VH-VL binders against q8pz69. Designs and how they scored, part 5

Target 1, 196 residues: q8pz69
Amino acid sequence: MLIGLTGTPGTGKTSVSKLLEKRRGWKVVYLNDLIKEEHLYSEVDEERDSVIADMELIRERLSGILEEEKGQHAEKAKVNGEEKENITIIESHLAHYITDIVIVLRAYPPELKKRLEKRGYSEEKINENAEAESIDLILAEAFEWCKKVFEVNTTGRTAEETLGDVEKIIDYILAGKENELQEYIPGSLDWIDSVP
Key: E = the ipSAE of ESMFold2; O = the ipSAE of OpenDDE; V2 = 0.75 times the mean of E and O plus 0.25 times the DockQ between their complexes.

## First folded at step 5 (VH-VL; framework fv_mosunetuzumab)

Design d33
Fold by ESMFold2-Fast, scan of step 5:
Structure d33 (fold): chain C 196 residues (1-196), chain A 118 residues (1-118), chain B 112 residues (1-112)
Amino acid sequence: as target 1 above (196 residues)
Amino acid sequence: EVQLVQSGAEVKKPGASVKVSCKASGYTFTDYAIHWVRQAPGQGLEWIGWINAGNGFTKYSQKFKGRATLTADTSTSTAYLELSSLRSEDTAVYYCAREGRYYPLDYWGQGTLVTVSS
Amino acid sequence: DIVMTQSPDSLAVSLGERATINCKSSQSVLYSSNNKNYLAWYQQKPGQPPKLLIYWASTRESGVPDRFSGSGSGTDFTLTISSLQAEDVAVYYCQQYYSTPTFGQGTKVEIK
């Protein structure tokens, strides 16, 4: 199963992904790192100090990674007799363009600004991300591109606390108990007035 | 076990600079911010600034902007506070402290006494 | 910056009795969205660094005895020691981490 962990930069998706990898042994693709390392982009946006991701190159590369993981999972099951869930997490603010199932991490825009300051973001980028979060930009895109969308509010919480909700969502999906994830159905957060 | 171990006491002349170190162990250094706080003899706690150990981003108290410089060396898991243009009023115990998962300062160094005298 | 003011400056309490320390912030340290107060309490014994006792105004740090409790919201906070022990003689500081961190001036707790 392929699950996206998306959200505006600063919502904690990288930290949560590292914890999922450590505690559950699930495969994590750190997509932003992959894009930079393997030059999965056609242009560089020097104004924004970022790259313009090439979605076709990304999808082609991910297809290869997923085939390799399926092969390794099958081999480990044969050798060790272990039968673990075959889960791959795609971590990126672009993950909702790739996966059919996505968990969107959210953060109250004033809190998001504080987190991005600690990450060394410029004032311009901080304000841009806070404004995007206030209008639910990534959540709206997820609704357009994904079949199943879950929302997790990370405001005032650590990666460890957020991990609990993310693990619950994934475990309930695996158990066919999606109807019991009512508290994670998007639309309960309204932050339009949180940014001056 | 999380530990922050600071460098030893310093005695400086007015106008000199001092550099205090804080060596972290028992956790992933780059995942946490390090704050610097000082305490003059018989006085309360005064916040100086903090540094994101992973990317070097810093924030300073207005009072210390221009005189304090915070740095971090990820290869040695060591944070540094450099304070320039020292005055007698800078005599204090200087603490480094880790910003915990819930943002308060959950682990503190033992402190470094800096004495500024003629 | 947010100014933190503690009261009293010093407090003498008999062993086994209740000690109460107050802390006031010049503006609210409550995030309405998560309903969390960005307020911590620290204990400092002579010759030692401060030790975290309470965060989120009322959550005890691991290993802190249950006689220590925090309460309050917004701008007015209290640290309570329900039954003072000899080892509790210290200076106690409140701190906000809602914005640029600031500390109260400290409250010295002594045995009566």
Scores: ipSAE 0.000, ipTM 0.444, lowest interface PAE 17.1, mean pLDDT 85

Design d34
Fold by ESMFold2-Fast, scan of step 5:
Structure d34 (fold): chain C 196 residues (1-196), chain A 118 residues (1-118), chain B 112 residues (1-112)
Amino acid sequence: as target 1 above (196 residues)
Amino acid sequence: EVQLVQSGAEVKKPGASVKVSCKASGYTFTSYSIHWVRQAPGQGLEWIGWINAGNGNTKYSQKFKGRATLTADTSTSTAYLELSSLRSEDTAVYYCAREGRYYPLDYWGQGTLVTVSS
Amino acid sequence: DIVMTQSPDSLAVSLGERATINCKSSQSVLYSSKNKNYLAWYQQKPGQPPKLLIYWASTRESGVPDRFSGSGSGTDFTLTISSLQAEDVAVYYCQQYYSTPTFGQGTKVEIK
């Protein structure tokens, strides 16, 4: 099962993904790192120290990774004689363009600004991200591209506290209990007036 | 004046871990990434990984994935490389270097010699 | 990963003469939309850290003498020292930053 973990930069995606990998042993694809390492981009934005992702190259590469993981999972089950969960997490602010099932991490825009400020983001990037979060930009994109969307508010919470919600969502999906995830259905957050 | 000042030479036994520091000054630490590169005696430059000092994101060379850990302390403007399970082949000068605006490594630390011997 | 190969491994040049070092990448490091090659050259003197000389294949870093020049595009690059001076005795490395950074093996420049 392929699950996306997306959200505006500063919402805690990478921290949560590392904890999922450590605690659950699930495969995590750190997509932004993969894009840069394997040149899955068409342009570099030299002023922003970033790259412009090529979605076709990304899709092709991920298909190969997913087939390889399927093969390894099947072989381990045969060798060890036990079944375990076959879950791959795609972590990126672009993950909702890749996966049909996505968890969107959210953060109250004024708190998001403080998080990004402490991480040394430029004033321009801080304001852009806070404004995007205030209008639910990534959540709206996820609605357009994904079949199943879950929303987790990380405001005032540690990565470990956020992890609890993410684990619950994934476990309930695995158990066929998505109808019990009402708490995580998007639409309860309205932050449009949270930034100037 | 941009400066990267590294910690002093280390002598370690096989199987130990070493942690090298790189103190930055003269620029906004959190606005630039720090790369780590090593050089064994008489050999060329080998890239280990990088850390974005502003957000803590890291990238590692496949050879060092699982053995190297890159961290940064924004309160002291200091980057760290920790290398575990040391072997004699890890004997090298370890450099930190700043990734400049256009991505090349524009400023380098003086280097830290790590010697691994019994 | 992109593999960087330099030639020659070692070069002996008389003082005042031209030194030429070549660097080849296994894949193009040219961004055609911006017409930029993601290639840098570094100088390393004995007992010192590397020093950036050239980036974007041909742009000289501030403070680097005019005798150093870079050229080339795509996969084939050259560093030229037009009139070798004693202080230029060093190992020179090319590096691509188009993807995950990789260095050439180095070219040692010696006085003949």
Scores: ipSAE 0.000, ipTM 0.419, lowest interface PAE 20.5, mean pLDDT 85

Design d36 (at its last look DockQ between E and O 0.34; V2 from the best seeds 0.00; counts 0 for: pae O 10.2 > 2)
Fold by ESMFold2, look of step 6:
Structure d36 (fold): chain C 196 residues (1-196), chain A 118 residues (1-118), chain B 112 residues (1-112)
Amino acid sequence: as target 1 above (196 residues)
Amino acid sequence: EVQLVQSGAEVKKPGASVKVSCKASGYTFTSYAIHWVRQAPGQGLEWIGWINAGNGNTKYSQKFKGRATLTADTSTSTAYLELSSLRSEDTAVYYCARHGRYWPLDYWGQGTLVTVSS
Amino acid sequence: DIVMTQSPDSLAVSLGERATINCKSSQSVLYSSNNKNYLAWYQQKPGQPPKLLIYWASTRESGVPDRFSGSGSGTDFTLTISSLQAEDVAVYYCQQYYSTPTFGQGTKVEIK
């Protein structure tokens, strides 16, 4: 099962993903790092063909990762005799371009600004990301393309508290109880008045 | 081939409603959004809204919120725009267009002329 | 909503000459975190629907002739037709999809 963990930079995707690895042992693909480190972008001159080649490079590499994960999961299942789905998390502000099931992390823009300041972002980048969050940029993109979209508010919450929400969403999906995830249905957050 | 085929021209009186259909073929309907855009005679393009054909999520232009309703029928691969409380300024050609994760509005329907007159 | 303003409103160009259309957005449509300008260009001929020419500000759609190119970033964008052909007579629209989609008012290109 392939699940995207997405959201504006500063919403806590990386922190939550690392905690998921520690607590649940699920495979996490840090897509932005993978793209950059493995040069999963085209060097072709043609504009149109470059976009297509980049997507094909990403899909091919992900297919290889998923095949490796499938083999490791099958070995674990044989040892324990357990029937359980293999979970792979795609962590990226691009994850909703890849997966049909996404969890979108959200943060109150003033708090997001403080988080990004601590990370050393320029004022211009801080403002851009706060604006993107206030207009629901990532959520709107996921809404337009993805089949299952869940929203988690990280405002005033620790990474461990956010982890609990993300774990609940995934556990309920695995149990066939996703219709019980009412509190994570998108549309309850409105930041527009918070950005002057 | 990707095709979007729209319903025929309509003539309506002020205050009525109109429902325009957009039948898709040549691709997986539920993997794309359908956008609706109109063009009044001699005027530019005006965005109305979109619908995610896979799950029914919608977004509307503020101008059309409350008057426009977008729906999709996955069994017939058909998207619909319903516009209520029509007035003469709603006279326009109404287009549907496909939008995907990688491409904006890459295929357009032929357009449906809606005329609102007394 | 982000307002898109094109200039000029109308442009007359001799066959084989260069045509340049400008588009300004009221806010940046560049999201630097993914390095994408959420900007597209469309061509519309009389009696036809719009046709996608350029997306992501500079990426040419499949089947669009090489004479069409897009450039710019942030708030200022340009569509260039390097050598105008008779079939390029049309109205050209820029469109942002960073937020609620909006179109420029259009630029009519004619043969001089």
Scores: ipSAE 0.384, ipTM 0.760, lowest interface PAE 3.7, mean pLDDT 86
Fold by OpenDDE, look of step 6:
Structure d36 (fold): chain C 196 residues (1-196), chain A 118 residues (1-118), chain B 112 residues (1-112)
Amino acid sequence: as target 1 above (196 residues)
Amino acid sequence: EVQLVQSGAEVKKPGASVKVSCKASGYTFTSYAIHWVRQAPGQGLEWIGWINAGNGNTKYSQKFKGRATLTADTSTSTAYLELSSLRSEDTAVYYCARHGRYWPLDYWGQGTLVTVSS
Amino acid sequence: DIVMTQSPDSLAVSLGERATINCKSSQSVLYSSNNKNYLAWYQQKPGQPPKLLIYWASTRESGVPDRFSGSGSGTDFTLTISSLQAEDVAVYYCQQYYSTPTFGQGTKVEIK
């Protein structure tokens, strides 16, 4: 199963993903790194220090990765007799374009600014991302692209705390109990008053 | 062919509620969100909200939050807009529209005129 | 909410001539992460629902004639009809979907 972990930069996607790898042993694809490393982009925007991702190339590459993972797990399942459902996490602010199931990490925009400042982002980039978060940009996109959308508020929370929610969501999905994840239904967070 | 067919015109009194339906066909209903947009006579377009038919998640304009309710019936591939506490200002043609692959509203219903009059 | 302002409110153009409609957003609708402008154009004929023409500011929807083109970035956008046809008589709307969707007030295009 492929699950996207998405959200505005600074919401804690990478931190949570690393913990998922460590605690659950799930495969995590750090998509942004993959895009850069394997040149899965069509253009470089030097002015914005960004790349325009080629979604077709990305999808193709990810398909290959998933096939490899299936093969490895099939071999392991034969050895250990336990059918463990393989979870692959796609970590990126672009993950919602790739996966049908997506968890959107959210953060209060002022806190997000602080986080990004600590990371050394430019003022312009900080403001842009804070604005994007304020207007639910990623969430709106998730509604567009994904079948299942969950939202996790990371405001004032540690990566471990956020991880707990993410794990719960995934576990319930695996158990077919998605209907019990009401607290993660999008719409509960409203940053409209925090627009920079 | 993708089609959105809406229910017929409605006449309501102030304070009443109205429920408009939008039946979708020609595509996988649960794969797309449905938006609702209204247009007052001689006026522009106003966004109300959307519902993801796949999971039932909704987003509302702040203006309509608490008064508009969006639902979707996957068994009949029908989306619904219910608007309560109707006012004269709610007189408009209400459209359902499909959320396109890249967000734009690519298919529209024919519209439903809702008239609110005392 | 992002306010969309179109200009002009009405435009009369001769058949075969260029029609230009402008749309300004109160805030940028360009997302730096994907370098996309969250801007669409719609055509609405009398008694009909709107029809999608352009999305991502410059991408034509399938089936839309080549005479329709969208341009612009950030806060300033333009819809151009290179050669106005009789069937192009309509009201045109710009719409941003960067945040809560909002529409311009519309531009009525008529034949001169």
Scores: ipSAE 0.006, ipTM 0.550, lowest interface PAE 10.2, mean pLDDT 88
Fold by ESMFold2-Fast, scan of step 5:
Structure d36 (fold): chain C 196 residues (1-196), chain A 118 residues (1-118), chain B 112 residues (1-112)
Amino acid sequence: as target 1 above (196 residues)
Amino acid sequence: EVQLVQSGAEVKKPGASVKVSCKASGYTFTSYAIHWVRQAPGQGLEWIGWINAGNGNTKYSQKFKGRATLTADTSTSTAYLELSSLRSEDTAVYYCARHGRYWPLDYWGQGTLVTVSS
Amino acid sequence: DIVMTQSPDSLAVSLGERATINCKSSQSVLYSSNNKNYLAWYQQKPGQPPKLLIYWASTRESGVPDRFSGSGSGTDFTLTISSLQAEDVAVYYCQQYYSTPTFGQGTKVEIK
């Protein structure tokens, strides 16, 4: 099962992903790091074709990673005499472009601004991310394209507290209990007036 | 070959409803959203809404909320726009268009002329 | 809603000359996370549906001639046709997809 953990920069998706990896042993692909480290972007055409070139390279690379993971998982199960759940988490503000099941992390835009300030973002980029969050940009994209979408508000919460919701969502999906995830249905947050 | 083929022209009286179809082929229907856009004679483009073809999620322009209904039939790869309480101002060519991840409206249907007159 | 305003409403350009169309959004359509502008340009010929030309403000759609180019960022955008051909006679629309999609009013390009 492939699950995307997406959200505007500053919503805590990397911190939550690291905790998921540590606590559940699930494979996590830190996509933004992978893109930079393996140059999954065009160096030939600086601006115009970057988004398409990036997505093609990303999809190709992820296909390879997923096939390697399946092979290793299957071989290990044969040796140990048991099968276990195979879950891969794709962590990125771009994850909803790739996966059909996504968890979107949200943060109240004024708090998001403070988080990004601490991370050294420029004022212009802080304001643009806060505006994007206020209009639900990433959530709206996920809602338009993805098969299953869950919304988790991280405002005023620790990564550990947010992890609890993410784990519940994944566990309930695995158990076939998606109908019991009512509290995570998209559209409960309205922040359109939270920024100038 | 990606194609979106729409149903034929309709003539309706004020107060009636119309249902326009958009049959997709040449791609995985459930992997793309379908947007609906209209154009009154001699006028510009006006966005109505979109439907996620895979799960039925929809979003509407505020102007059309409560009057437009977007549906999709995955077994026939067909999207539908139903518009109720028609007025003469609804006379327009109605287009369906495919919207993919990272690709805006990249393929369009040929359009369906809906004429509302009494 | 974000309001898109194009200028001019119409222009006449001689064959082989440059045509320039402007588009202004009432607020920024730039997303800082990917540094991309959520802006597209469409060409519509009489009796035909619109055709995607440019997206992300400056990325040319596959199969679109290189004489078409898009530029700009934030609120001010330009579509340029470097050497107008007879087949380029059409109405051109800008569209933002940063929020609820909206289109400009269109610019009619004619041969002088």
Scores: ipSAE 0.492, ipTM 0.806, lowest interface PAE 3.0, mean pLDDT 88
ESMFold2 (binder alone), look of step 6: mean pLDDT 93; pTM 0.941

Design d39
Fold by ESMFold2-Fast, scan of step 5:
Structure d39 (fold): chain C 196 residues (1-196), chain A 118 residues (1-118), chain B 112 residues (1-112)
Amino acid sequence: as target 1 above (196 residues)
Amino acid sequence: EVQLVQSGAEVKKPGASVKVSCKASGYTFTDYAIHWVRQAPGQGLEWIGWINPGNGRTKYSQKFKGRATLTADTSTSTAYLELSSLRSEDTAVYYCAREGRYYPLDYWGQGTLVTVSS
Amino acid sequence: DIVMTQSPDSLAVSLGERATINCKSSQSVLYSSNNKNYLAWYQQKPGQPPKLLIYWASTRESGVPDRFSGSGSGTDFTLTISSLQAEDVAVYYCQQYYSTPTFGQGTKVEIK
């Protein structure tokens, strides 16, 4: 099963992904790192000190990673006689362009600004991210491209607290209890006026 | 019924730009992406790009990055393809097509012939 | 880019006989999350836009005759016309929508 963990920078997706990897043993692809390390981009945006991701190269590489993971899972089940869950998490602000199932992490824009300030982001970058979050940019994109979208508000919460919600969502999906995840259905947050 | 109606044939000189329109009806315009595909005379289908009218996001084929611009006007349910720096090799029928519920291109416009000649 | 290669480039089939068109992708178009092949087949008649025939490799679009069927998974796909009719003279294209969309070069079907 392939699940995307997406959200505006500063929403905690990397911290949550690391905890999922350690606690559940699920495979995590840190996509932004992978893009940079394996040059999965066709252009460089020098103004933003970033790369313009090549989605076709990304999908090709991910296909290989998923086949490798499938092989390892099958071999483990064959040796132990036990079937374990084959879960791969794609962590990136681009994950919703890749996965059919996505969890979008959210944060109240004024708090998002404070988090990004602590991490040394420029004023311009902080304002861009806060504005994107205030208009639900990533959530709206996820709604358009993904078949199943879940929303988790991280405002005022630790990575451990957010992890609890993310684990619940994934466990309920695996158990066929998606109808019980009404708390995480998108549409309850409106922050348009939070960034004047 | 779902319909995509394109603008009429265009004749342009090399170096000019052309803007082709695609008016959608019979469905909620902002719920489905619109793709642009061209076909040179006697040749196959070549994908140019897509636009999501609901959020304005676009994706382009590498060959058309920087030369094609996809836009959409939600008030008129119309998608546009603008192609700049035209060359004779750009002579083709240009199609718009809706990305359906299951992602393949389920409805197509009738096509717009763009001829580039001196 | 995922390269789509069709074979043959053209074929001539007698009325009522079976036509078979093959399509190969340079990498798998099977999506792990939903176990679906992101592959479609289109029919294009002279002077007309393409028409969707098959999606998810084997699902027939509404209104498409039963004689059209799709099969295959991963990288190897086939479109079959079980009993060719005169109206089936056309060029047929496969297309992947797993990543940035790409089309095969087309297979022209004509009557012998």
Scores: ipSAE 0.000, ipTM 0.434, lowest interface PAE 18.5, mean pLDDT 85

Design d43
Fold by ESMFold2-Fast, scan of step 5:
Structure d43 (fold): chain C 196 residues (1-196), chain A 119 residues (1-119), chain B 112 residues (1-112)
Amino acid sequence: as target 1 above (196 residues)
Amino acid sequence: EVQLVQSGAEVKKPGASVKVSCKASGYTFTSYAIHWVRQAPGQGLEWIGWINAGNGNTKYSQKFKGRATLTADTSTSTAYLELSSLRSEDTAVYYCARDYGRYYPLDYWGQGTLVTVSS
Amino acid sequence: DIVMTQSPDSLAVSLGERATINCKSSQSVLYSSNNKNYLAWYQQKPGQPPKLLIYWASTRESGVPDRFSGSGSGTDFTLTISSLQAEDVAVYYCQQYYSTPTFGQGTKVEIK
């Protein structure tokens, strides 16, 4: 099962993903790192020091990773006599372009600005991300392309507290209880007036 | 195949309210948002607000906050715009239009409903 | 909110000639993380609702003739009709969807 963990930069995706990897042993693909390390991009925006991701190259590479993971999972089940949940998390602000099931992490835009400042983002990038978050940009894209979308507010919360919601969502999906995840239905947050 | 069919023309007196309907067909209603846009005679397009048909969440333009109410009935795949405290300046063709999520382009439009406000 | 300004308000172009419409936003509608411009163009003929022509500033909607093209980035955008046809007589609107949606005032295109 592929699950995307997406959201505007600064919403805590990487921290939560690292905790999922440590606590549950689930495979995590840190897609932004993979794109840069393996040059899965068609163009470079030199002015912005950013890359334009090539989705076809990304999908091809991910197919290979997933096939390898499936083989390793099957071999461990064969050797250890235990079948674990086969979950792979794709972590990226682009994950909703890849997975049918996605968890979108959200953060109140003024708090998002403070988080990005701590990470050394430029003022222009901070303002762009806060503006995008205020208009639900990533959430709206996820709603367009994904079959199942869940929204998690990380405002005022630690990575461990956010992890609790993410784990609950994944566990309920595994149990076939998605209809009980009403509190995570997209569109509950309205922050358009949070930035001038 | 995708269609948005709106209710017929309305004539109202100042101070009254009007409720316009928009019936969707040819797609999964709850997977899309419906926007409302108006156009006064000979004028441009003015955005009123949108509703997520799946969860009922709404967003309004500042100009229409407190006067416009957007609702959706999932059992009939119908969206509604109710505008209260009508003034002559509210005379316009009112359109509903579909997008797949908040702030996406509007790919299918209803035929429009003319609302005339006159004494 | 973001103010959209079109120029000119109207233009007359000979049949088969190029028509160019400009649209300026009061602030950037480019989202750097996905490198997309949240800008659309619509065509409205008399008595009809608007019809989507272009989205993401330059992506042509399915079924729209290839004589229509969009260009630009950030705050300055252009809609081009390479060879004006009789059926292209209409009012054209730009729209940003980067934030709360706003439309330009419209550009009326007529045949000379």
Scores: ipSAE 0.006, ipTM 0.484, lowest interface PAE 14.2, mean pLDDT 85

Design d44
Fold by ESMFold2-Fast, scan of step 5:
Structure d44 (fold): chain C 196 residues (1-196), chain A 117 residues (1-117), chain B 112 residues (1-112)
Amino acid sequence: as target 1 above (196 residues)
Amino acid sequence: EVQLVQSGAEVKKPGASVKVSCKASGYTFTSYAIHWVRQAPGQGLEWIGWINAGNGNTKYSQKFKGRATLTADTSTSTAYLELSSLRSEDTAVYYCTRGYRYPLDYWGQGTLVTVSS
Amino acid sequence: DIVMTQSPDSLAVSLGERATINCKSSQSVLYSSNNKNYLAWYQQKPGQPPKLLIYWASTRESGVPDRFSGSGSGTDFTLTISSLQAEDVAVYYCQQYYSTPTFGQGTKVEIK
């Protein structure tokens, strides 16, 4: 099962993903790192300090990773005498273009600005990301591209607290209990007035 | 084939309310939002608001907040726009259209609402 | 709200010639993290609803002829019709979807 963990930069995707990997043993693909390390992009925009991701190259590479993971999972289950869920998490602000199931992490835009400042983002990128978050930009994209979308607010919360919600969502999906995930239905947050 | 079919033309007096319907077919209704856009005679396009058909959440443009009400009935795959306290300047063709925040890819045929005394 | 301004308001072009319509936004509609411009173009013929032509500033909607192309980034966008056909007579609208959707005032394209 492929699950995307997406959201505006600064919403906590990487921290939560590392904890999922540690606590659940699930495979995590840190897509932004993979794109840069393996040059899965067609162009570089130096002024905006960004690369234009090549979605076809990304999908081809991910197919290879998923087949490799599937093989390793089957072999480990045989050796250990147990079968576990085959979950792969794609962590990226682009994950919703790839996966049919996605969890979108959200953060109150003023708090997002503070988080990005601490990470050394330029003022231009901080304001752009805060504005994008205030208008639900990534959430809207996820709703268009994905079959199942869940929204998690990380505002004022630790990575461990956010992890609890992410784990609940995935566990309920695995149990066929998606109808009990009412609190994570997309569109409950309105932050349009948060960015003056 | 994706289709959005709207209710017929309406003639209303100032101060009345109008309710326009938009019946969707050819796709999973709850996976998209329905936007409402109007066009006064000889004028451009004006966005009113949208409703997420899956969860019922709505967003309105500032100008229509408090006067427009967007609803959706998932059992019939039908979205509704109700506009209250009608004025002559509300005379327009009202369109429903499919999208979320992204481009509006399929449009209803439009409903002419005429407000006159 | 983001204000969209089109130019010219009206344009007369001979059959087979190039038509160019400009659209400017009051602020950038480019999101650097995904490198996408949240900009669409629509065609509206008399008595008909608008029809989506282009999204992401330059991606042509399925079924739209190759003669239509979009370009630009940030705040300055262009719709080009490389060889005007009779059926292209219409009003063209740009629209941003970076925030609460807003449309340009429209550009009327007519045959000379």
Scores: ipSAE 0.019, ipTM 0.622, lowest interface PAE 8.1, mean pLDDT 87

